# Designs tried in a protein design chat: VHH binders against p49116. Part 9

Target 1, 238 residues: p49116
Amino acid sequence: EGPLLSDTHVTFKLTMPSPMPEYLNVHYICESASRLLFLSMHWARSIPAFQALGQDCNTSLVRACWNELFTLGLAQCAQVMSLSTILAAIVNHLQNSIQEDKLSGDRIKQVMEHIWKLQEFCNSMAKLDIDGYEYAYLKAIVLFSPDHPGLTSTSQIEKFQEKAQMELQDYVQKTYSEDTYRLARILVRLPALRLMSSNITEELFFTGLIGNVSIDSIIPYILKMETAEYNGQITGAS

## First folded at step 1 (VHH)

Design ca5 (framework vhh_8cml_1)
Fold by ESMFold2-Fast, scan of step 1:
Structure ca5 (fold): chain B 238 residues (1-238), chain A 121 residues (1-121)
Amino acid sequence: as target 1 above (238 residues)
Amino acid sequence: EVQLVESGGGLVQPGGSLRLSCAASGRTFSSYAMGWFRQAPGQEREFVALISWSGGSTDYSDSAKGRFTISRDNAKNTVYLQMNSLKPEDTGVYFCAADYSGYEFTDYDYWGQGTQVTVSS
């Protein structure tokens, strides 16, 4: 009972490292991306429906969809991040690398295709003028995807996704009553997120991570830290 | 990112040979330029050899030219340094490095832990 998301789940405020360096580098990009990833995981963990699924299901869902959540976050925070500036700098560097035989042509092509898909997605979201409520519910639809391999509790996940879709529909119909087809235009953007490679996202945004650490490997630790912190507060430790 | 592990170092007589190997674990090894560097006791780390991502181009320090050969096997995620006609001056810790040039603005290289080469009687 009650709405899937509260007003607190609509608030999504990214705080950037400051100042942006004149020379963009992998460490600045990685710190910025890490902040967005952590904000996205904290957002997901704060949802009561997500908590109710349990630790194992939570970890499996976030491992399956982190790239989709991250890409939605990039689109939502594109202006705060100066994402177009970051992507332009990466493109310029890749063009220089072609001339120096430092990278394979196939890899450069894959990375450039990924950047163009990302730009296209962010531009489409900007053109639609997606608001904070719409972003929150799109993230919820992506998070509660029952169709990832190996998931348990798929019936509950599907019900939460349907609830997210229903609440998004109610919001859009009330707020944008004059645009009968707005919801359809928004929802047809979502399939593009699954065409984005999580490996290329890691390479572009998380190359500055120190040690033998992948996003897949850190997800359960981030989710466990949030759970332990929450449990400590409700237990009243000293 | 990529993790690098060097092997093949040891004690060898002047005029002898060693083959160093650098095993890479990672997702894009074939897209990186790979290099070998060395550091002698009390000296700065110096460049030894470089091989492009495809293996189509190589470069060597003046001290390595004619004696050392760098090669790679992209199917095995491994880079090699064949060292011939070794001299006492070649003694040092040999490091493998990966040049991530896709959008590396900081000149940051991934480095292995090194393998000890000692050329002595």
Scores: ipSAE 0.013, ipTM 0.286, lowest interface PAE 8.5, mean pLDDT 82

Design ca6 (framework vhh_8cml_1)
Fold by ESMFold2-Fast, scan of step 1:
Structure ca6 (fold): chain B 238 residues (1-238), chain A 123 residues (1-123)
Amino acid sequence: as target 1 above (238 residues)
Amino acid sequence: EVQLVESGGGLVQPGGSLRLSCAASGRTFSSYAMGWFRQAPGQEREFVALISWSGGSTDYSDSAKGRFTISRDNAKNTVYLQMNSLKPEDTGVYFCAAEPYGSYLDESRYDYWGQGTQVTVSS
């Protein structure tokens, strides 16, 4: 039994659509988000432990955690995405919608609170200076979560989560030996991911690409895509 | 903040074709899903066609499927409705509507700007 993750799982390189438009639009935002989603699912699919759980379990796990994986990916790729600029454009559009009375005040409040939580999460990760190894293991911890409703094979999933936690601890203790409390500071950030609505994430980042079809319903198809098709999605070629 | 102006309506015989255009002003056009609705005299407003902000997905009413095609040109801030095989039942005022980013989570999601364009199908 080797390590849960190899060096190949630390590499996480998002290729952005180019050029960036003068004014951000939903097409650019959705294309960028879709590339990140496909990259995140390809990352998960490449893990031998994930493959060993079988197709049905793989689908159930990703359906349960895609929003957590996606949010970690947003934090990790915030600079290359210019995420703060994207969020500012969304906020500006929502404020215009409030003024024109086009959305319920309750729904706009929910979306604004979601954006605030996302900004806080990304800022906390940036302040902690989370590295590529730490992100890879945090993604593994959320992927191998045994406690989502409706999951089967929970004992095996828990074993892989514990292995991810152990390997993260070993890495942090060796790499950041002078910062005794770093691991604790990193791990206490994870519960915030579960407070974020997948429906609101889908609304903010995927509205135009999927239409009325949910991310949940397309996950089985994305997981079955061939490697060449994944590469086409994450580079914009097809 | 977006204003919509419909054009391209007119009188046409049954079996004929028309192309409607909706010109939008404002720099957030590409952030809206766009729809076409129609209203005939004495009838309620009904949905005709929808196109997502990217153009990647479309939806049609059952009466429009196979006959109408919705498209958009984000560079020109314009939405089109190509109507083929027109029937007398298609007669009505056609309205272009913008769905603000995120607004489809609410029933009051569509925004109408203008008088529409009249389509009349008769001999």
Scores: ipSAE 0.000, ipTM 0.153, lowest interface PAE 12.1, mean pLDDT 80

Design ca7 (framework vhh_8cml_1)
Fold by ESMFold2-Fast, scan of step 1:
Structure ca7 (fold): chain B 238 residues (1-238), chain A 121 residues (1-121)
Amino acid sequence: as target 1 above (238 residues)
Amino acid sequence: EVQLVESGGGLVQPGGSLRLSCAASGRTFSSYAMGWFRQAPGQEREFVALISWSGGSTDYSDSAKGRFTISRDNAKNTVYLQMNSLKPEDTGVYFCAARPGLYFSHQYDYWGQGTQVTVSS
């Protein structure tokens, strides 16, 4: 019993690296994205229902959905990140790569299509004026997805997803009582998250990671971090 | 800064296989996206295959699709190109190349000196 999320789960504050460089580069983009990823994982780790599933299930869920959580975070934090400016800089560099014949046309097309899907998603969320409570519940719906391959506690995960859906419905009906179809407009945006390639997200935002690390390889370590170490990563002090 | 050394080239008959290796040394920064390019006599260098820094994404030229496989061993800082069903048209010098990321084309590119592949009876 009790609510799935508390008011503490609505607060989602991204602290950006400062100062922003004159010319955007892989290191600044990677640092910004890493802070958002760490914030997203700390958010998930703080949910009692998530903790109750146990370490192995927690790792499997986050490995399966990190790209969806990250994309929701990009949409929620688009203004503070100046995401449109970052994406415009990437597009300019991709156009130059075509002219220099440094990348295949097929690969550039895939990356550009991913950027356009991301822009469309963020624009749709902005147009709907999604609030902090709505983002928190959308992230919970994505996190507690029982349909990923290899999950062992699928019935319990499904129960938490249904609880997230019910609590979102209650919130929207009470807060936006004048807009009968708001919930439907919000929920139909979620399938688009699964069309976005996690590999392309990793290459766009995390190519500045040092050493032989992938997002899948670091997830277990992030989830096991002590709060002090985690806070260092968010503030860039680590 | 980055030094790339290719190996594994040689003479093979049509339908044969070769595995090329590219060893990277002197790297001091982020992992690189790694590519293979080739140059036939009298032609400019052409793209063959690309692998992302994590190994999660690969890309191939139309001529390489279905026959060649690019892979990497990040613990050894080595990139491989497995070439199967080789054709005389695959003859050329094969070059390994490194760049910090896919979309920052103005970043430094590093190239090896190449390894000769000859497909002939």
Scores: ipSAE 0.012, ipTM 0.338, lowest interface PAE 8.2, mean pLDDT 83

Design ca8 (framework vhh_8cml_1)
Fold by ESMFold2-Fast, scan of step 1:
Structure ca8 (fold): chain B 238 residues (1-238), chain A 122 residues (1-122)
Amino acid sequence: as target 1 above (238 residues)
Amino acid sequence: EVQLVESGGGLVQPGGSLRLSCAASGRTFSSYAMGWFRQAPGQEREFVALISWSGGSTDYSDSAKGRFTISRDNAKNTVYLQMNSLKPEDTGVYFCAAHLSYGFPTSEADYWGQGTQVTVSS
């Protein structure tokens, strides 16, 4: 059988809403995050191995790992998004909320700790200078995680994860032959993704969603979108 | 904590104009995104307009675009809704809303005013 990923899976281009507002607001942040989420899900559905698992398994898999995929996408697109500026604005708002006693101290602490973990993760990826191929394989390793509760076809999922790991190893050894320990440094970053709360990610980036909509509830619809509908969502074309 | 008091509602003929005002108590007004919502009898509350805490960003419902303008004066702790080309379908109770956020979700608010009645009839 051929490789798990092709060169087409390395291309990951986020188109930001334009222009960036003078003051960041929940709508701009939510639109930007939604575009990244749609791009991430379209990336996953373009993988033949992912499609081979069937629609029910595909939906369960993405529901289990969307926060990990989204966080990897934030790291990969951090410069395009001006993510540091977005996070600084959120932190500034939270500090003002403390001064006004609007939010509980415990809740603010949880959110601040999440932001710190996110910044630390993105900084570690930037310091390692992770390239597009490496991001594609890391996303594949996260996507094909057989250990989430409630999954079926776990043996097949594990096979695809192992294939992603092998192809990443081959790529890194060939491309960064002088750096014997690069693969180990990259892989030890992944466990941190599972320590990040999907509920806090949703609060920070998707609070602009209306109609009691959760990320979990929209995943099946995104996965079924036709190419034209998807392109309208990720590029902002009406 | 803020308290919101609306004013400026009333009876107007179709095609007329009204300016609604929402006065906020406290010294924290500039930290809140502000919005206007309306509710007709027997209908659900619907979003009308939003303005960011700084005034740099505004958003409008499709029915309000081109006819209504939201603005704020942080020095006076007041938000305004200028309504032009009013239609009978604009009749309802208009509520001022405040949300302490890096933005304002159109579906939720932390503080609500008591509302002001707007009636558009011939």
Scores: ipSAE 0.000, ipTM 0.147, lowest interface PAE 11.2, mean pLDDT 81

Design ca9 (framework vhh_8cml_1)
Fold by ESMFold2-Fast, scan of step 1:
Structure ca9 (fold): chain B 238 residues (1-238), chain A 121 residues (1-121)
Amino acid sequence: as target 1 above (238 residues)
Amino acid sequence: EVQLVESGGGLVQPGGSLRLSCAASGRTFSSYAMGWFRQAPGQEREFVALISWSGGSTDYSDSAKGRFTISRDNAKNTVYLQMNSLKPEDTGVYFCAAKTYPGLFSSYEYWGQGTQVTVSS
């Protein structure tokens, strides 16, 4: 009966690895991205509606949408991350490594298009001056997506998505009362998130993961982490 | 550190098939992304196919897409390239390669000696 999100769900504070190395490397980028991913999943698991869906549904939802959540997190935390610097370093490394890595022309095109789409998305969010409340509800809208294949409890997921949309509408109407088209401008940005490949995101940001660890494989473990374990990850402790 | 040995090359008619294998030594095989490259006489070595350490992600050159399939068996420390609908243009020495960190910032550190594929009528 209460609101879908509370003020505690609006707070989204990323703690970066420190210090930033003189030369950006795969380990620093991966650690930064991992902290954002952990923060995003911890945010999702703190939502009572999400908890109510049950462990199996929670795992399926996050596996389906982690890339959308991560991309929204990149946009929201772009300043804290110095994301433009990270993307510039990735582009420089890609250009320098293309000849040695001998990637296919199609793959090079796909990766460059992905980086361009990511930068355009983040710029669009910045130009719209999306606030923390709006980011929280956009994340909730993508999290509670009933249209992913293989999901159960789709009617409950749909109800939570509709609740997120209604609460976002109420917030925007009250906060930006003179801008009657702001909500529409915000919502038309969301379809672009589904054009960004999770495989390419993993390749760009998580290439430094050690061993046989994929994002898909770690999701259930992160969702089951105790608060103390999660805090250890985001601070770089054990 | 890791040793790569290719096999399965040979002479085949246009339209035929070959299955290449690359056997890796070492207990860390499952941590490597694996690629196939080829080199035709007088040409630069070119990319053919890539598979991630888990097998969950693959990439193919334009010439290989739809005809070749890369796969791996981590229990056997082996990567495979299934080549169908072979053309004379596919003739060359095929090399297996491994890189420690998958993705854009890693280079292929380990290479096999290659196996000859000849497509001739």
Scores: ipSAE 0.005, ipTM 0.253, lowest interface PAE 10.3, mean pLDDT 82

Design cb0 (framework vhh_8cml_1)
Fold by ESMFold2-Fast, scan of step 1:
Structure cb0 (fold): chain B 238 residues (1-238), chain A 123 residues (1-123)
Amino acid sequence: as target 1 above (238 residues)
Amino acid sequence: EVQLVESGGGLVQPGGSLRLSCAASGFTFSSYAMGWFRQAPGQEREFVALITGSGGSTDYSDSAKGRFTISRDNAKNTVYLQMNSLKPEDTGVYFCAARWGSTYLPRSEYDYWGQGTQVTVSS
């Protein structure tokens, strides 16, 4: 009966590792990305509708959409992260990898295309001046996607997605009443998220993960974490 | 009180082997990733090896890969570093360290440190 999201779900504050090193390295990039990933998963877990779907469904949804949530988070937190500086450091590393013959030219081109798509997406969101409420609802639309293979409870997921879309529409029409086409401009950005490879995102941002573990393998553990452990990961607090 | 106590260090000749042990107390051992670090005189402390709380994953520095093996016994609250094919450049004080939380995320901070054990590799 109530709204899908509360004001607490609009709050999305990334705490960066401090201090930023003089020379960016894979550990700093990975720590920054990991904090954003944990913040994104903790955000999802805090939604009552998400909790109501149950642990198995929660795990399946996040496994299917973590890259989309992460990319929205990158766009939302681009200034806090100095994302342009991080991407420039990654590009420099890739160029050095070509010179040292560590990666194939074809693979580097694929990764560079991904970086270009990511920059284009973040720039489009910045130009639209997407606010915190809009980001929260876009993340909810992505999270409650009923069309991923292997999902159960798809009718309930679809109802939550429709509720997210309706609440976004109500918000935009009320807040940006003079911009008749704003909602359409926002929504046509979402398909681009599905064209970005989760494998390439993992290679760019999570190559510093300790041990040979994938994001897919750690998602169930992150979703089962106690709140205090979540808070430690997203703030880096001891 | 939280304590990490290293043992097993000593003098060995190049090509020799040593097994270091670190006995932990005062915390829930299986909830902590355990690492080994070393420091040679006049140099910064460097990472050597890491093992997750469950023991399911390990990570090694480039200098340690293929020569060193980290393992743990959660029933005994002990982490081990088996060092084979030792070289003079492996000489240093070896420190045991523990870090809380998820073992899958990089953290530069370790919560607890041992006092170290001397490893000397010479003729």
Scores: ipSAE 0.000, ipTM 0.172, lowest interface PAE 13.2, mean pLDDT 83

Design cb1 (framework vhh_8cml_1)
Fold by OpenDDE, second read of step 2:
Structure cb1 (fold): chain B 238 residues (1-238), chain A 124 residues (1-124)
Amino acid sequence: as target 1 above (238 residues)
Amino acid sequence: EVQLVESGGGLVQPGGSLRLSCAASGFTFSSYAMGWFRQAPGQEREFVALITGSGGSTDYSDSAKGRFTISRDNAKNTVYLQMNSLKPEDTGVYFCAAGPSLYELIRKGTYDYWGQGTQVTVSS
């Protein structure tokens, strides 16, 4: 069979809401995050191997790894998103909740640590100067993770993951032949993704749009929607 | 069993007002965004208004802006559509719908549950 990924899977272009407001409100943040989430999931469904797993397995797989995919997307799109600014804005918005005693001290700590982890991860990826191909393969490795509970077709998922890993290895060897340990440096970043709470990510980025509905619950809808449905449009409360 | 029951429709003269209600049951109402759609004879169903689960955000079609107001009472599991300054072109069957609270999805008409609709006729 052919390669897991093609050049078409390397392209990962996030379109931000325009114009950027002077003050990044919750809506802007959530809209931006939603676009990234949609892009990430639609990227996944564009992979033939992903399609081959079937709808049920696909949904389960994305449910298991959406936070990791999203986080990789944040790292990859950090510049376009002005991620630092977004995170700062999120912190500012959280301050209001803190002042209103809506959060416990422990929860505040957890949330702030999560923000720090996100920033640190993205910074680390930037320092490694990860390119589009490497991101694509990393996302594939994360996507086709067989170690999530409740998955079907785990053998096939594992094969796809292995293929992603092999292709990444080949790419790195070919492109960065002088850097013998680049592959290892890249792969060693993946565990950081598992340390991040999907619940906190959801709270930080999506509270303004999803209300009491979880990302988990809307994933099937996202996977079914057309890419053109969210591209270039700004949703506003009016 | 999930139920959405619209009410409040009727015949009204141009410039008049109507208030539609949609009573929901069978699901956690506050977890769902609610939307109003309408369908004129021979036309496709079109978006009118939406409100998120918490009621914190609303949106309207261009034709509805300034004239219609969507609101909800989560304690009563009811969503409302206040329609003012009604025009003949507002005539149609109005549908209540429930879907995920993701703004983009609900605006595009992705809803899990639909009511049977209530007829609104604006005519002199």
Scores: ipSAE 0.019, ipTM 0.351, lowest interface PAE 6.4, mean pLDDT 87
Fold by ESMFold2-Fast, scan of step 1:
Structure cb1 (fold): chain B 238 residues (1-238), chain A 124 residues (1-124)
Amino acid sequence: as target 1 above (238 residues)
Amino acid sequence: EVQLVESGGGLVQPGGSLRLSCAASGFTFSSYAMGWFRQAPGQEREFVALITGSGGSTDYSDSAKGRFTISRDNAKNTVYLQMNSLKPEDTGVYFCAAGPSLYELIRKGTYDYWGQGTQVTVSS
């Protein structure tokens, strides 16, 4: 029984679309977000424990937690993405929608509250100076969540989550031995991820989707992609 | 420039079968993922089936699993949808779609790489 994650799983390198446009637009934001989502799902499928659960369970797990993985990815890659600039552009778009009476006040309030929660989460992670190993284990903890409705193999999923928690504890205690309560400070950030709406995340970052195709509908295809095909998606190479 | 032409639609009885074809031109077919989508009257367009450029990977909506099979012939620049055990709920206009990658096909609506659609009606 080896470790749940290897050093390979700590590497999380987002390649942004280039060149960056002079003014941010929905297509650039959607492509940036899509690359992060693809990277996040490729990260998940690279875990042997995840693959051992089988295709149907893998699909159900990622469909249930993609928003949590995506949000952790946004926090981890906030500087690479210039996330503050992206969020400012989204806010400007929303303000224009208010002026043009295109969105209800209630909907705009929901979206603004979501942006505020996202900013608070990313700021809290930055202040804690979460490292690459800590992000990898936090992503594993949210991925192996046994409490989502409709899951099979929940006992095995719980076992992998507990293993992720144990390995995170061992890492933090070894690496940050001077900071007795660091692990507790990190773990209390996780419940906030479940308060963020996946529907609103889709509206903010994935408005370029065709028709009613949702993130949930595409997850099975991304998880089944071969490595070469996946690399084409995240780098634009073919 | 890019053309996608669907054929094979028609009227069938419940439990029947149809094979849809989509002939592609104007792009390097083997480099593109191909998908089938359908739209019932008054409904949004929904995903049915997808096949990668090499044909090495396929996927299906829950309603299509076990009944429909997507395939392609890169030598003929054609993608197919074999539909078995058809139900009245399968009635709709079936559209062929092409994207250079899964991202382009599903998320990036920048190019209109869609066919005109072919009508499938399942009724007695």
Scores: ipSAE 0.000, ipTM 0.181, lowest interface PAE 12.8, mean pLDDT 81

Design cb10 (framework vhh_8cml_1)
Fold by ESMFold2-Fast, scan of step 1:
Structure cb10 (fold): chain B 238 residues (1-238), chain A 122 residues (1-122)
Amino acid sequence: as target 1 above (238 residues)
Amino acid sequence: EVQLVESGGGLVQPGGSLRLSCAASGFTFSSYAMGWFRQAPGQEREFVALITGSGGSTDYSDSAKGRFTISRDNAKNTVYLQMNSLKPEDTGVYFCAAGYSPTWLFKEYDYWGQGTQVTVSS
């Protein structure tokens, strides 16, 4: 059959809330992150191979990998989001808090270490100058991971992952023919995504959600949204 | 009107267990991180445990790690502190506190309870 991803799956355009506040603003951060999360889940839903696995499998896959997809999205959209500015503001706030606040020293350390890992990942992707096709296939490799506990149809998921790997290899070899080891440099970045805590990602980016709802609980709802409802969420209109 | 009402304190022998509860009203409970603090006789108030609004993240003081567990029931607007392997050094007034999420933004708590006495007899 045809390719796993079409040109429409390469397009990944984040529309930011405006204007960007002058000072650290949790609502702006949460709105920006929510738009990216919704964009990432809509991207996954649009893949015919993903749809073919069925709703239960789709929910299980996204619940298992949303943090990896979100982190790849942060790296891809880092300039549009001014992510380095957001992270620097959080770090500055945490450093100032350490001197006066005896509360949760371990929490502050965990959050700082997570921000460092995130900055390192985004910087490595920027240095490699990962393009839109490469990001699309990396997201597909992450999405079609057969190794998460509790999955059914693992053989079919593995076949889709292998197809994503093969198509990425073909693209890189054709487009970056002079860089013999580019694919290896790109793929070796993926294990770092598994080291980042989804709970800390939620604390940093999604605490502004109404009722401080967990991402795990809203995933089935987002995946079942009609396109009109989804568009309302990513534009922040209603 | 915001209220935090602690219960479950009491007298217990060393090595015993207690479960503290804090019932919250007057605010959107799930939007607030909840913490437990204690004040020992003649000492400053100290941090014991924290749970985020969703319950997805918890933190503990070094003295509480491995012995105490914080949890919450957002449907009941209640936060709990399960205290195991209690020591005389754990004696003090235990306070419930609420801080607006996100936890990385606040350095102080918005609301405090009146406290519940925990006494570990030697």
Scores: ipSAE 0.014, ipTM 0.423, lowest interface PAE 6.8, mean pLDDT 84

Design cb2 (framework vhh_8cml_1)
Fold by ESMFold2-Fast, scan of step 1:
Structure cb2 (fold): chain B 238 residues (1-238), chain A 124 residues (1-124)
Amino acid sequence: as target 1 above (238 residues)
Amino acid sequence: EVQLVESGGGLVQPGGSLRLSCAASGFTFSSYAMGWFRQAPGQEREFVALITGSGGSTDYSDSAKGRFTISRDNAKNTVYLQMNSLKPEDTGVYFCAASRLWEYLSGPQEYDYWGQGTQVTVSS
């Protein structure tokens, strides 16, 4: 068939809520993160290959990889989000909690290690100067992962992943023809995404969600949203 | 305004079980990590278990691992501690506490909330 991704799948524009408050709070962080999550899921929904797998497979894929998609989105949108400022505020809060003996050292260590891994990932992507086409294909590679437990249609998913890999290779070789090793440098970054704890991501970014709803439980609803309903949430126009 | 009320304490035989509950009011419960602490006679208050705001992560003291399970119901503003295989050394006053870990606001007004405590006695 045609290419896996079109130029429309390269456009990934995050619209932030009102100016960042002087003191960061869970609601501002959650609103920002929710907009990124909605944008990421809308992006996935727009891919014809994804639609062709069917609703049950689509839900299973996104439940398995939302944290990887979200983390890639954080890296891609790091400047727009002022992500370094958000992470610095979280780190400062955690360090104050250690000094005041308000939390277990083991829990704080887990969260600090997650933040460090996230910062390292985002810095590596920034240093490589990953472009919009490269991000789109990296997101497609993690979306079409055939190796998650419980998946059906794994052969078809694997074919879409291989197509994403081939199209990324073609793009990189044509666009960055003088950098023979660029594709390898990009691809070796992907395994780090599997080391990110989805539970810790959820606690850091989504604590402000209404009704104590897990990301796992809202995924089917987001994937079924009408375009107008989705746009109302991502733009804040409700 | 803020209130944490523990219940479920009592006298049990060694090897027995108890389920403690802590009902919270006056704050956005799901935005706070909830913990259980205990204080034995003549001892300092010690950490027992922690659950994050969403319930996605838990942490336990070495003495509690494998025997105690912390859980929460954010719809009911309640945190629970299921205690199995109780030992005499588990005897003490059990307190629930709320931590503002996931609220990234720091200032002179920041502090933890504590309940009144509930007595647990493990004795033959």
Scores: ipSAE 0.000, ipTM 0.271, lowest interface PAE 10.7, mean pLDDT 82

